VH-VL binders against Uncharacterized protein mtre-1 (mtre-1). Designs and how they scored, part 18

Target 1, 142 residues: Uncharacterized protein mtre-1 (mtre-1), of Caenorhabditis elegans (q09347)
Amino acid sequence: YHQYRELKCSTPTNSIRGGPDRAECHLVLKAEELETGRPVPTGLGCWQEDHDGEEREYCDIVCPKSHTVFISYIDQGHRACFNFITYQVEKRNDEHVLWRSGKCLNSTVNYRIGCKFDDPFETQFKSDNEIFAHLRARARRV
Key: E = the ipSAE of ESMFold2; O = the ipSAE of OpenDDE; V2 = 0.75 times the mean of E and O plus 0.25 times the DockQ between their complexes.

## First folded at step 13 (VH-VL)

Design s09 (framework fv_umesolerbart)
Fold by ESMFold2-Fast, scan of step 13:
Structure s09 (fold): chain C 142 residues (1-142), chain A 122 residues (1-122), chain B 107 residues (1-107)
Amino acid sequence: as target 1 above (142 residues)
Amino acid sequence: EVQLVESGGDLVQPGGSLRLSCAASGFTFSDYEMNWVRQAPGKGLEWVSFISSYGSYIYYADSVKGRFTISRDNAKKSLYLQMTSLRAEDTAVYYCARDTYYDFSEGYMDVWGQGTLVTVSS
Amino acid sequence: EIVMTQSPATLSVSPGERATLSCRASQSVSSYLAWYQQKPGQAPRRLIYGASTRATGIPARFSGSGSGTEFTLTISSLQSEDFAIYYCQQYNNWPYTFGGGTKVEIK
């Protein structure tokens, strides 16, 4: 059983790597299914941390109880993101996250992430609104 | 072996339309961004268009924006360029070219097709 | 768009000589610059990427240098098969842009 997540990171129009502004990411959720009826705010569920002297952005991909999380594919406006070098998924603090670094922070990228589980009742999040509520609750804590 | 083979070049009247194809073999097509690059007779190289691995991001040179449409079919391992409202200045050999990266550096065009000639003339 | 200017337009050299080709960008492209070789009737062939990294299979006599706005391609001890047109290309900004080319001819 697989559930998929899409994380979309966007830079200003007509810019590629090394633009003045960082790309801002959000999980792709259907606005019409959300309680607000509005698009997901950019940056919701993402935060910055230092990792061994390198700046990383971590984003919660909301794959709870999944025993395997993997990147299904990555689609880039220009190739600035390299597997295991400037992005990957990992489990930390009992959550599954995607991290980005380097030039990938300033790149327009769409990640498709697979959440693999054995039990169809193993994952809690069945709707976009449930995912959205989870991300909003996280934002209130940090 | 890694190959790109273009087809579809023809003689077309001004204002006409033409569809170019590029068939990829010897590599996982869906892992790579693709470009169209053209070269007018006796002139230099001119970048035409870019498409990302799954088509989410597409860019065009200003000279062709609104007239040309790039697309791809990963299941068929094919890249396309639909050209409309053709002008004499669109006369060129059209190459498809693969974007790639080596090491951890950055992408550049590493594999090129042989080209297909488009002539726009009355 | 970023304008790439190559000089000279034509360079006449004898076999065994050193050829130095210049490429200038109208604004910084960092190290996102590639060099291609094109022989008459053929598609371009990759030589250098990242301004200075030689592509697999390219002879050691080809070397690239520079960053920002000024770049150089050097061919040491030029061989008969090196007579061709050479293009630089930036891939830092959209749209991608090529230089006008430098033709390396037999003197």
Scores: ipSAE 0.340, ipTM 0.776, lowest interface PAE 2.7, mean pLDDT 87

Design s10 (framework fv_umesolerbart)
Fold by ESMFold2-Fast, scan of step 13:
Structure s10 (fold): chain C 142 residues (1-142), chain A 122 residues (1-122), chain B 107 residues (1-107)
Amino acid sequence: as target 1 above (142 residues)
Amino acid sequence: EVQLVESGGDLVQPGGSLRLSCAASGFTFSDYEMNWVRQAPGKGLEWVSFISSYGSYIYYADSVKGRFTISRDNAKKSLYLQMTSLRAEDTAVYYCARGEYDILTDYAFDIWGQGTLVTVSS
Amino acid sequence: EIVMTQSPATLSVSPGERATLSCRASQSVSSYLAWYQQKPGQAPRRLIYGASTRATGIPARFSGSGSGTEFTLTISSLQSEDFAIYYCQQYNNWPYTFGGGTKVEIK
């Protein structure tokens, strides 16, 4: 079985000036039989879609189970860093969902994403692309 | 147990330089944002500078931009403020203060040092 | 920068009375507002964070309220050790900014 944590966030597309609007983020713990040749979903991807007439932004972030998720971004000086150390586990369909309320990205931010871990290489990264690529490589070795 | 201790405050001539240090103990220093806050004699608190847990993000009050430099050494569990081109208006007690661990746990400045006095006078 | 304005500058009250301190932000800071107490010769002490959450060890007589731009610190029954200067601080945006302080003194 293949296990990984995926962070899903939703927030209104329009953010409050100086920072993002409050959003709900949840971690999805997926456990499934690994199919030969199927890649492990890993990474940050954001997209927008309508939900009951409201445009929302969704982002997926995947971290190894031994680490906590962090997202650090700056938009007009606003900070947003998340730590999902403690979770509430709920069954949603065939998945276990770990819920946490927090702040999520808006569509205009420059951000860093990553997983909190004791790794000196992560502290050398300067952008979300570098951190993301590093975490993707590490997650594939799990 | 959990504490911050400042040092380096001194009497300095206008135009001079001074380096302040802040030693942390009793907690994992590298997990926290750190700040410098100052207070002129008989006046209120003024935020001076911010540094993120690994130094990737640094911010300054407009009054000190270009003259002060904040830095940290996580291995030594120490925070620094290098001050140059000092003015009479920089005379204050300087505090180091521990900032956020995470936005999810919204703490503001929960731990402060005792302060170190910097006097800029001729 | 976000300007924080506290009122009144000085509040004279008797022990046992209620004290109400106001803090206004020039633009919304959501709930990222903290209150600190400072006694003569001492470093500030955090009382409230997140606009309304009492810090560990802070007596129940202290309470914070508000969101956005208008915030209040209330001391429900003032004790002798509560005579001090109180500062509000926004930590939503850089630069972080403090209010000018409210001095709570014996009437």
Scores: ipSAE 0.006, ipTM 0.524, lowest interface PAE 12.6, mean pLDDT 68

Design s11 (from c4 with heavy chain D102S F103Y S104G T105F S107E; framework fv_umesolerbart; at its last look DockQ between E and O 0.05; V2 from the best seeds 0.00; counts 0 for: pae E 7.8 > 2, placed apart)
Fold by ESMFold2, look of step 14:
Structure s11 (fold): chain C 142 residues (1-142), chain A 123 residues (1-123), chain B 107 residues (1-107)
Amino acid sequence: as target 1 above (142 residues)
Amino acid sequence: EVQLVESGGDLVQPGGSLRLSCAASGFTFSDYEMNWVRQAPGKGLEWVSFISSYGSYIYYADSVKGRFTISRDNAKKSLYLQMTSLRAEDTAVYYCARESYSYGFDEYAFDIWGQGTLVTVSS
Amino acid sequence: EIVMTQSPATLSVSPGERATLSCRASQSVSSYLAWYQQKPGQAPRRLIYGASTRATGIPARFSGSGSGTEFTLTISSLQSEDFAIYYCQQYNNWPYTFGGGTKVEIK
């Protein structure tokens, strides 16, 4: 079973090379890869952590209990956002998050993400409102 | 051989429409950002529009916003500019230009240009 | 919008002499500055990118310098084929902008 996400991040200057302003991200939920999808409010489900002296921003990509999560496409030409260097998808228990660091924090970038599950995704969330509630609860954890 | 070839330039009346095409060959088109640049006869260069490597980010000069639409088809290795509500001041040679960069933060500006296609807006 | 101002508008130089072209940005563009040459009836040709890096195949007599807001293109020994209009362009921020051009006339 497949689900798809876009994580869309943008700065006020629309820079893809870094800059002075932090990008703001929102997730788009998709059942099929190329559909328009359903947007999550900007900023919801994202937070900051320090990792070995480097600031990272983590965003929940809403792929819980997924056995395979992959970034199928990145729309920026890899100018500031590099896998394993300034971004990565990480598994935390039954959840998956995408983090960004360095110049990628201050860059406009879009990720297309695929998630594969053993069971239909709808068995975990019955509606978008359940997804938004989940993300609001995560945001309150700092 | 790396090249860009524009087509679709024509004589049109004010308020008319045209669609410009730019055919790419000799490189992996989907790896590059693309731009349109125009030049009125006897005048300087004016940047018109940008499209990211797979179309998620698009920017326009203020002079063309709401009238021109940039698009690309990576499967056909083609860039397009749909122009509507044309005005006399849109009369120009229109170039497509490849924007290049390399892994690790190098950015090279416009390294490949087409030879241009002439759009004339006159009654 | 970042305004790019080139000076002089026209530069008359004898073959073999040095030509110096100036480009000023209304805001810092860091080193994201390119120079293009355009000969009559032709598309522009990239000479310099990154303010100072010569593009592949460009003769060594062309050099660029500067950063931030002030930039210079120098042609150290002008050849007859260097008669052209030269444009600077910032590619730091959208919208990208070009200078008005400097026409180099060879006497």
Scores: ipSAE 0.021, ipTM 0.623, lowest interface PAE 7.8, mean pLDDT 87
Fold by ESMFold2-Fast, scan of step 13:
Structure s11 (fold): chain C 142 residues (1-142), chain A 123 residues (1-123), chain B 107 residues (1-107)
Amino acid sequence: as target 1 above (142 residues)
Amino acid sequence: EVQLVESGGDLVQPGGSLRLSCAASGFTFSDYEMNWVRQAPGKGLEWVSFISSYGSYIYYADSVKGRFTISRDNAKKSLYLQMTSLRAEDTAVYYCARESYSYGFDEYAFDIWGQGTLVTVSS
Amino acid sequence: EIVMTQSPATLSVSPGERATLSCRASQSVSSYLAWYQQKPGQAPRRLIYGASTRATGIPARFSGSGSGTEFTLTISSLQSEDFAIYYCQQYNNWPYTFGGGTKVEIK
């Protein structure tokens, strides 16, 4: 059993590549992929926090804590978001969230997110995130 | 090997329609943004259209907006360009091209190109 | 749209000489600038991306420089296989745009 949702992040109409304009994200549930088939209310949103000296935006994925979340794919106009470096899904305070950072905060991106009952990939997500966080720190320095 | 192969070029009358295809092999097609680029006989390169990895973002050159439609089928590993209301100035060799990238770094422009397919719009 | 202007339109050089090709953007494209080589009857081949980074397999005699609006492609000690048409392309803004090309021909 799989459920899917899309987190759609969009910059203002006349934003330029690498510009300062923040992308705003909205979670969309696909009717064909869900029993209820209804869009999520706009009240489900994102918030900003500092993480080890870097700004991150966290967004609630709306997936039960007993389920596993994973990113099925990402779609973007200009490539500014890189898995495990400037975005990832994780479990925080028993809730599933997606975080974004760096130039990914200022780009138009769609994330297709899977939510399923089995939890076969929890260990892999944590290990990969730690490895690629090191690459992100090195890239920021140069 | 990594390859792109275009097909569908033909001689068409002004006002006609034509569909071009680009078949990808040797790489994971759904990981890459794709482009169409054309070149009129004896002239320079002109970018035509862009499509993101899953089709959420599509852009066109002003000269073709409203007349051409780019699309892709990731299951078939194919890129398409549907052309309508063709004009003499659309006569060109049409190339499909892949945008490259490296993990954790920016886009690297067009690294793989097809051989091109000729479209001639003439009475 | 961003207009890319290449100069000269034609450059006549002898083998072993240096060729310098210019590309100007009508507004800043940062470093999102690529150079391509095209020989008769062939598809273009990417030489340089990010204004100054050589693509894999491209000989060291090719070098790119510049940022913002002014860019240069330099070919040192031209070889016979380097006689071709060269195009610059910005990929910073939609629509993407190419320069008109510079033909490097034997003198």
Scores: ipSAE 0.621, ipTM 0.804, lowest interface PAE 1.5, mean pLDDT 86
Fold by OpenDDE, look of step 14:
Structure s11 (fold): chain C 142 residues (1-142), chain A 123 residues (1-123), chain B 107 residues (1-107)
Amino acid sequence: as target 1 above (142 residues)
Amino acid sequence: EVQLVESGGDLVQPGGSLRLSCAASGFTFSDYEMNWVRQAPGKGLEWVSFISSYGSYIYYADSVKGRFTISRDNAKKSLYLQMTSLRAEDTAVYYCARESYSYGFDEYAFDIWGQGTLVTVSS
Amino acid sequence: EIVMTQSPATLSVSPGERATLSCRASQSVSSYLAWYQQKPGQAPRRLIYGASTRATGIPARFSGSGSGTEFTLTISSLQSEDFAIYYCQQYNNWPYTFGGGTKVEIK
């Protein structure tokens, strides 16, 4: 079983080269990679952390219990954004998050992420609102 | 011009079957999620079914679950509703409606509607 | 399902007057609320989405407000073409649900 996510991060001016403005990310839930999907309400699922003196922004990509998570596509913003350096998908317990740092925080960028599951994703949540509640709770932890 | 055109409405007996079609034009059909909404004569609007861009997500109203099947053919820019075990209470004008999308869930709504097709279930 | 209740069922208003339509949800739908206008023999037309965002091409006299469980559609100065049935719809939860509608008629 698989699902896809699209994390759309944009600055107010849609700048891809960085700048003074922080990008805000929005998550889209998809069953298939190229479908439109269902958007997550603005302001849910992302939070800031300090990682060894570096600011990171984490976003829950809503792929709990996924055994395989991969980035299938990236519409990369700032050229200095590199996987594992200024962004990465990370597993935390049973959850998966995507973090950004450095110049990537101030860059418009879109991620397409695939998640593979042992069981249908639909069995994990009863509704979109439950997913949203999950994301709200996740963000409150930090 | 963005347009949706329903067809297939007819008079059928209870227990019968009917297939509705909705032809889309003037926009990239596969970029939009589609819905069926019906309206019984002189009554209000009732959501019937939802299908995502590529059919990965499908939802039905409880009133039609197990009897109706929504599908789409993006190559033909068409939406379908296969109705079975029709009941008198299924009598309605059936609309196909496009659901718009942007960055927020709050931007979802039915922005384009067809003219509707009448389904009459009567003995 | 979330039950949407519209009031009043019928609203009689004179041309040029303000019309206020109410829509109540049985539970919170946040701002995921749309308003539609339907005239006889026509398909519904989207007026408002996101509770307060006016759709493209919709006159400024139409406005939506509210969040959670209480919503309002306001027509600041009713025009002759505004006499119709108005429906609210939540899209926060499956199944999507509509209100029963408010008929705005000429006084």
Scores: ipSAE 0.020, ipTM 0.656, lowest interface PAE 5.6, mean pLDDT 90
ESMFold2 (binder alone), look of step 14: mean pLDDT 92; pTM 0.945

Design s12 (framework fv_umesolerbart)
Fold by ESMFold2-Fast, scan of step 13:
Structure s12 (fold): chain C 142 residues (1-142), chain A 124 residues (1-124), chain B 107 residues (1-107)
Amino acid sequence: as target 1 above (142 residues)
Amino acid sequence: EVQLVESGGDLVQPGGSLRLSCAASGFTFSDYEMNWVRQAPGKGLEWVSFISSYGSYIYYADSVKGRFTISRDNAKKSLYLQMTSLRAEDTAVYYCAREPYDFTSGDYYAFDIWGQGTLVTVSS
Amino acid sequence: EIVMTQSPATLSVSPGERATLSCRASQSVSSYLAWYQQKPGQAPRRLIYGASTRATGIPARFSGSGSGTEFTLTISSLQSEDFAIYYCQQYNNWPYTFGGGTKVEIK
């Protein structure tokens, strides 16, 4: 159980096709899915939940400097999605925002999560490992 | 110059088989989900089948399930519909249609490009 | 399957008048609703997707609205080239389904 700051939620415009409809406005990622093949970054808020008799660990994604997370949509069946995610950096009102979004090849799951950075930067990351290395470095400075 | 061109429509007897082809040009075929849609003479549009960009997801209308098989060959930039056990009610113009999606935003855009159609007539 | 119902089946309108076409889904399709125009002997042409987004090259007189189960296509000032059959389509759930069409004809 984690207490989140109020997140802004929109009416789902990109709901799952042929699958369960979206019911919630926020997402919790399984710890093992945040960084495939590498340890989960230290400093994330994590907890355990029971899912169909199986204990699973979930972690909230935070931006260490702002500790702000915003989430668009995610639902069931997203396990394989992290192999096909994309990253984009955009500048809005003199803020740099990192977006993480994806669609699985074998799934119709859509999601978007993002963090605001107060440091000016322009970059495109080639892999999840680069993004999580960046987030881990920032977590160590908080 | 984006195009989809269907071929293979013919007159077939009930119980027969036929294979339709759809040739794509002017775009990267493997980036798009594809559909077959049919229209019986003087009637409305009926969705037939869907195939994802690499063939991992395939869906059919109940009226054709077990009789029709959708497939694609990304190297040849072609979509196919193998029809078996054809019935009079399968008589229609068959269209292939492109369904774009934006992987980065997760958005879907319905059917943006359609072929000219190919006529299949099932009659004794 | 989700049943799409269009009304009216036929709409008689004079050039320059406004045409309003309705499309109803038997259950929610969110905003995954598209509108197509079909002229005799031609393939359908996409006008609107996402319930309200005009496709590239589609004139501003065409507009779409609605979400969930009730959708509307409006043609603000009908021109001679707009007389055609219009279909709505949901692409939220498999099987994908089309409405029966609305024929817009000259009065």
Scores: ipSAE 0.000, ipTM 0.516, lowest interface PAE 16.6, mean pLDDT 69

Design s13 (framework fv_umesolerbart)
Fold by ESMFold2-Fast, scan of step 13:
Structure s13 (fold): chain C 142 residues (1-142), chain A 124 residues (1-124), chain B 107 residues (1-107)
Amino acid sequence: as target 1 above (142 residues)
Amino acid sequence: EVQLVESGGDLVQPGGSLRLSCAASGFTFSDYEMNWVRQAPGKGLEWVSFISSYGSYIYYADSVKGRFTISRDNAKKSLYLQMTSLRAEDTAVYYCARDEYTIFGSDSYGMDVWGQGTLVTVSS
Amino acid sequence: EIVMTQSPATLSVSPGERATLSCRASQSVSSYLAWYQQKPGQAPRRLIYGASTRATGIPARFSGSGSGTEFTLTISSLQSEDFAIYYCQQYNNWPYTFGGGTKVEIK
């Protein structure tokens, strides 16, 4: 989706792909436990990998079979810098694993990554990209 | 016009049961999470229950857990609160309120639309 | 549960004066804090969300500030229609919790 009403960033959407005026910002990638007592992701370390010149950050955030990776975005109202960071969900050994690349521009935004129980609506999606598209669509003011 | 209308409030004896309804109009009901909030006469607001857009996530205040059941019917654009084992302490005006929630943020922006309330009186 | 404490319980102010209302959380709620206004016989109305963002249609004289555990609602020049009870509410943790309210009354 290309249109957001709830999500506003300080730079153009192309900044994730090497756009102008990119800078490091205050970003904290953190796993969190759900208040419902659901299983916590195993492993709390993150590391960098080089994939054909692309720098990626992988974390030990692996979700159980009945859970999927979610992104909790902490922002001040409609100020967000999600457009600067590329997130990808991939399957490794029948688990969902999150990795990211990119940088944020002048923001005090914190990202919390964790596992959540599958929403019945989300079980209609057949791919990780469709789940991500659903999360993006929900950010739009309806 | 976006609106919520509660109904079902009544005078009931302690130990009795009552079902409240909330009718939504002017918006896509299935896109929003919903809350029940109550207010005892002359007292402050107390959150009672939450239900997600398709009923997958439901939460209750400890004071009503095991006695109250929140549910919704998206086809009928209605929210319900089934109350059992009512106590004098449950006497209040009950409001339904729409939660301005986003899955992306895993948060909400508070309750932006409220009904007019329906009075439940529990007395002997 | 997170306990929300509002002070003062009652605030007497003359029209045109500044009113400052406080809300304190028993543990951090980050910026997941909303303010509501309630007039007698009416449902609450959302004024502020995210601790400091005004809801659509809310006059500029209302402003919110704070984060973590200490929050403030300020009405810079009180109008006659602003005499009401004001509630803060955290939505960081389940269960959601409201403060006890601050009644703003005419002096």
Scores: ipSAE 0.000, ipTM 0.514, lowest interface PAE 13.6, mean pLDDT 68

Design s14 (from c4 with heavy chain D102E F103W S104T T105G S107A A109Y I112Y; framework fv_umesolerbart)
Fold by ESMFold2-Fast, scan of step 13:
Structure s14 (fold): chain C 142 residues (1-142), chain A 123 residues (1-123), chain B 107 residues (1-107)
Amino acid sequence: as target 1 above (142 residues)
Amino acid sequence: EVQLVESGGDLVQPGGSLRLSCAASGFTFSDYEMNWVRQAPGKGLEWVSFISSYGSYIYYADSVKGRFTISRDNAKKSLYLQMTSLRAEDTAVYYCARESYEWTGDAYYFDYWGQGTLVTVSS
Amino acid sequence: EIVMTQSPATLSVSPGERATLSCRASQSVSSYLAWYQQKPGQAPRRLIYGASTRATGIPARFSGSGSGTEFTLTISSLQSEDFAIYYCQQYNNWPYTFGGGTKVEIK
């Protein structure tokens, strides 16, 4: 796979701690080039620099074909960081359960939240393909 | 199609309390960080408060810390600002403002604003 | 907090002329700076974000430049609807802070 685009992102600063100003994060969309010349996304790579260029962090996230990744920020109480949330659908007892899993950039802590489809916006799609297409569409830049 | 409509502004006595509301429509409210920004008559803009998409992270301007409380109800698509111990210097038009929703990049400016609601603190 | 200073406070220009507005930050805000336009009796509206990116629907005569602590907003050929107050805002650090505004008025 190869780097398709490098995008810049930022995280908010926790003002109560007087930490560094907003950190820059570099996001790389990894893709495999098909014979048709159209790239297919296969993962994300990212790294973060504090505003002084020190304390660089790197995270390489593999995005399965059946998933999409939503990038959000989270304040961990000590510093701001990006959180990567993967969405997947599991069918359980004839119900669709939307699993949300996240990993904070440069964190050994992972979390997983399972819930039944209860968001009216998300529940309009019940098949795995429709749900993933919808979540991917929401992740696109405008 | 994206709309933010503030309400609740009124004339109130110093030391009094008031609750402002902001009704959102035309977008998925729970996907967006929200802010309150105020503007005193004839003066410039002043940021007041921030709340994250689900209310886990909240920040206030020093001028209102301990007196104002920001909250939201995603099911009702509404943002609130509870104001207590009001002072003459809190007199302003209060705007509800949405932070832009971008996957990556420059994603924290205010892309949509409400019309504002006037709060007058006077004896 | 980061103090944002706009100059001049008032700029008198004729229609068709170029207007250049300045915004200075007391410390670096990188490129995390936005410009808003406010007309009398109206809420502010977005113009520029990321110091130089024009928001959707904003005419090409508006352009932004700068990084770090020095920023400018340029209106290349002023139209009658451009007479308004313009605010810069940094969104790099908490608290978010605005400049005092520059009033662009007809000469």
Scores: ipSAE 0.000, ipTM 0.517, lowest interface PAE 13.7, mean pLDDT 68

Design s15 (from c4 with heavy chain E99D S100A S104E D106G S107R; framework fv_umesolerbart)
Fold by ESMFold2-Fast, scan of step 13:
Structure s15 (fold): chain C 142 residues (1-142), chain A 123 residues (1-123), chain B 107 residues (1-107)
Amino acid sequence: as target 1 above (142 residues)
Amino acid sequence: EVQLVESGGDLVQPGGSLRLSCAASGFTFSDYEMNWVRQAPGKGLEWVSFISSYGSYIYYADSVKGRFTISRDNAKKSLYLQMTSLRAEDTAVYYCARDAYDFETGRYAFDIWGQGTLVTVSS
Amino acid sequence: EIVMTQSPATLSVSPGERATLSCRASQSVSSYLAWYQQKPGQAPRRLIYGASTRATGIPARFSGSGSGTEFTLTISSLQSEDFAIYYCQQYNNWPYTFGGGTKVEIK
């Protein structure tokens, strides 16, 4: 099982009075999700911070802390975003975030973000014996 | 070898429809944005349409908005242009072109072009 | 839309001479400008991108310069194979736009 959500981030065009301009990111809902009558999610909380002399925008990703976040692909109208250079997903203070920098900060981009449970026991081990061997090894002092 | 090959050009009556195809080979098609560019006989180049890598962003020249539809099939490594309500002024050689980028050197513009396919709109 | 204006429409030069082609944008396109060469019956061939970066395989006699709204393509010592039509193109803003072309022909 994998679950994909599309995240569209806008170019900052409106500033809060007295505050910096910020891009706002919204999850893109599938047609079937819209038809269920569920409340449309509000935009993601985003903020800007300096990272080693470069400004980054961080946006919260709603995905459980025990799950792995990954970007399946990005789709962009102008080529401004490069994986691991001007954008990436990461875990900060036990929360999942997407960060953007450079021209990617001011570009309209669709991020297809996956959120999946990654259980090391379920994904790494092929049998009960392997699971128990692993647990025994972890329990040993040395 | 990186290559783009267009097909589908034909003689069409005014008001008719036609679908052009562009087959890509020698590169990972889904990594690139694609464009259609046309050139009327004896005239200059005119950009027609753009599609992003997965089709979320599509742009058209004003002259074709509402009449042409660009699409792509990444599994088939193919780009398409569906043309409707064709007019005499749509008569042109249609090229598909790859929109490229390199992080170190910046944007590459249209680095690879197809050979073109001729569309003639005439009665 | 951004209008790209090329001048002159036709440039007559002798082999071995320098040709200077101009391209002007109606508003700034930064350095997102490309130059293409087209010979009769052929698809366009990219010469320059990013205003000044020569594409792979393009001879050193071709050079591009400029930024913002004014751009120049220079061919320093014309060879017989350089007689062609040259187009500039901005790829900074939607819609993408081409200039009307400059025909470089033998004097």
Scores: ipSAE 0.136, ipTM 0.630, lowest interface PAE 4.3, mean pLDDT 79

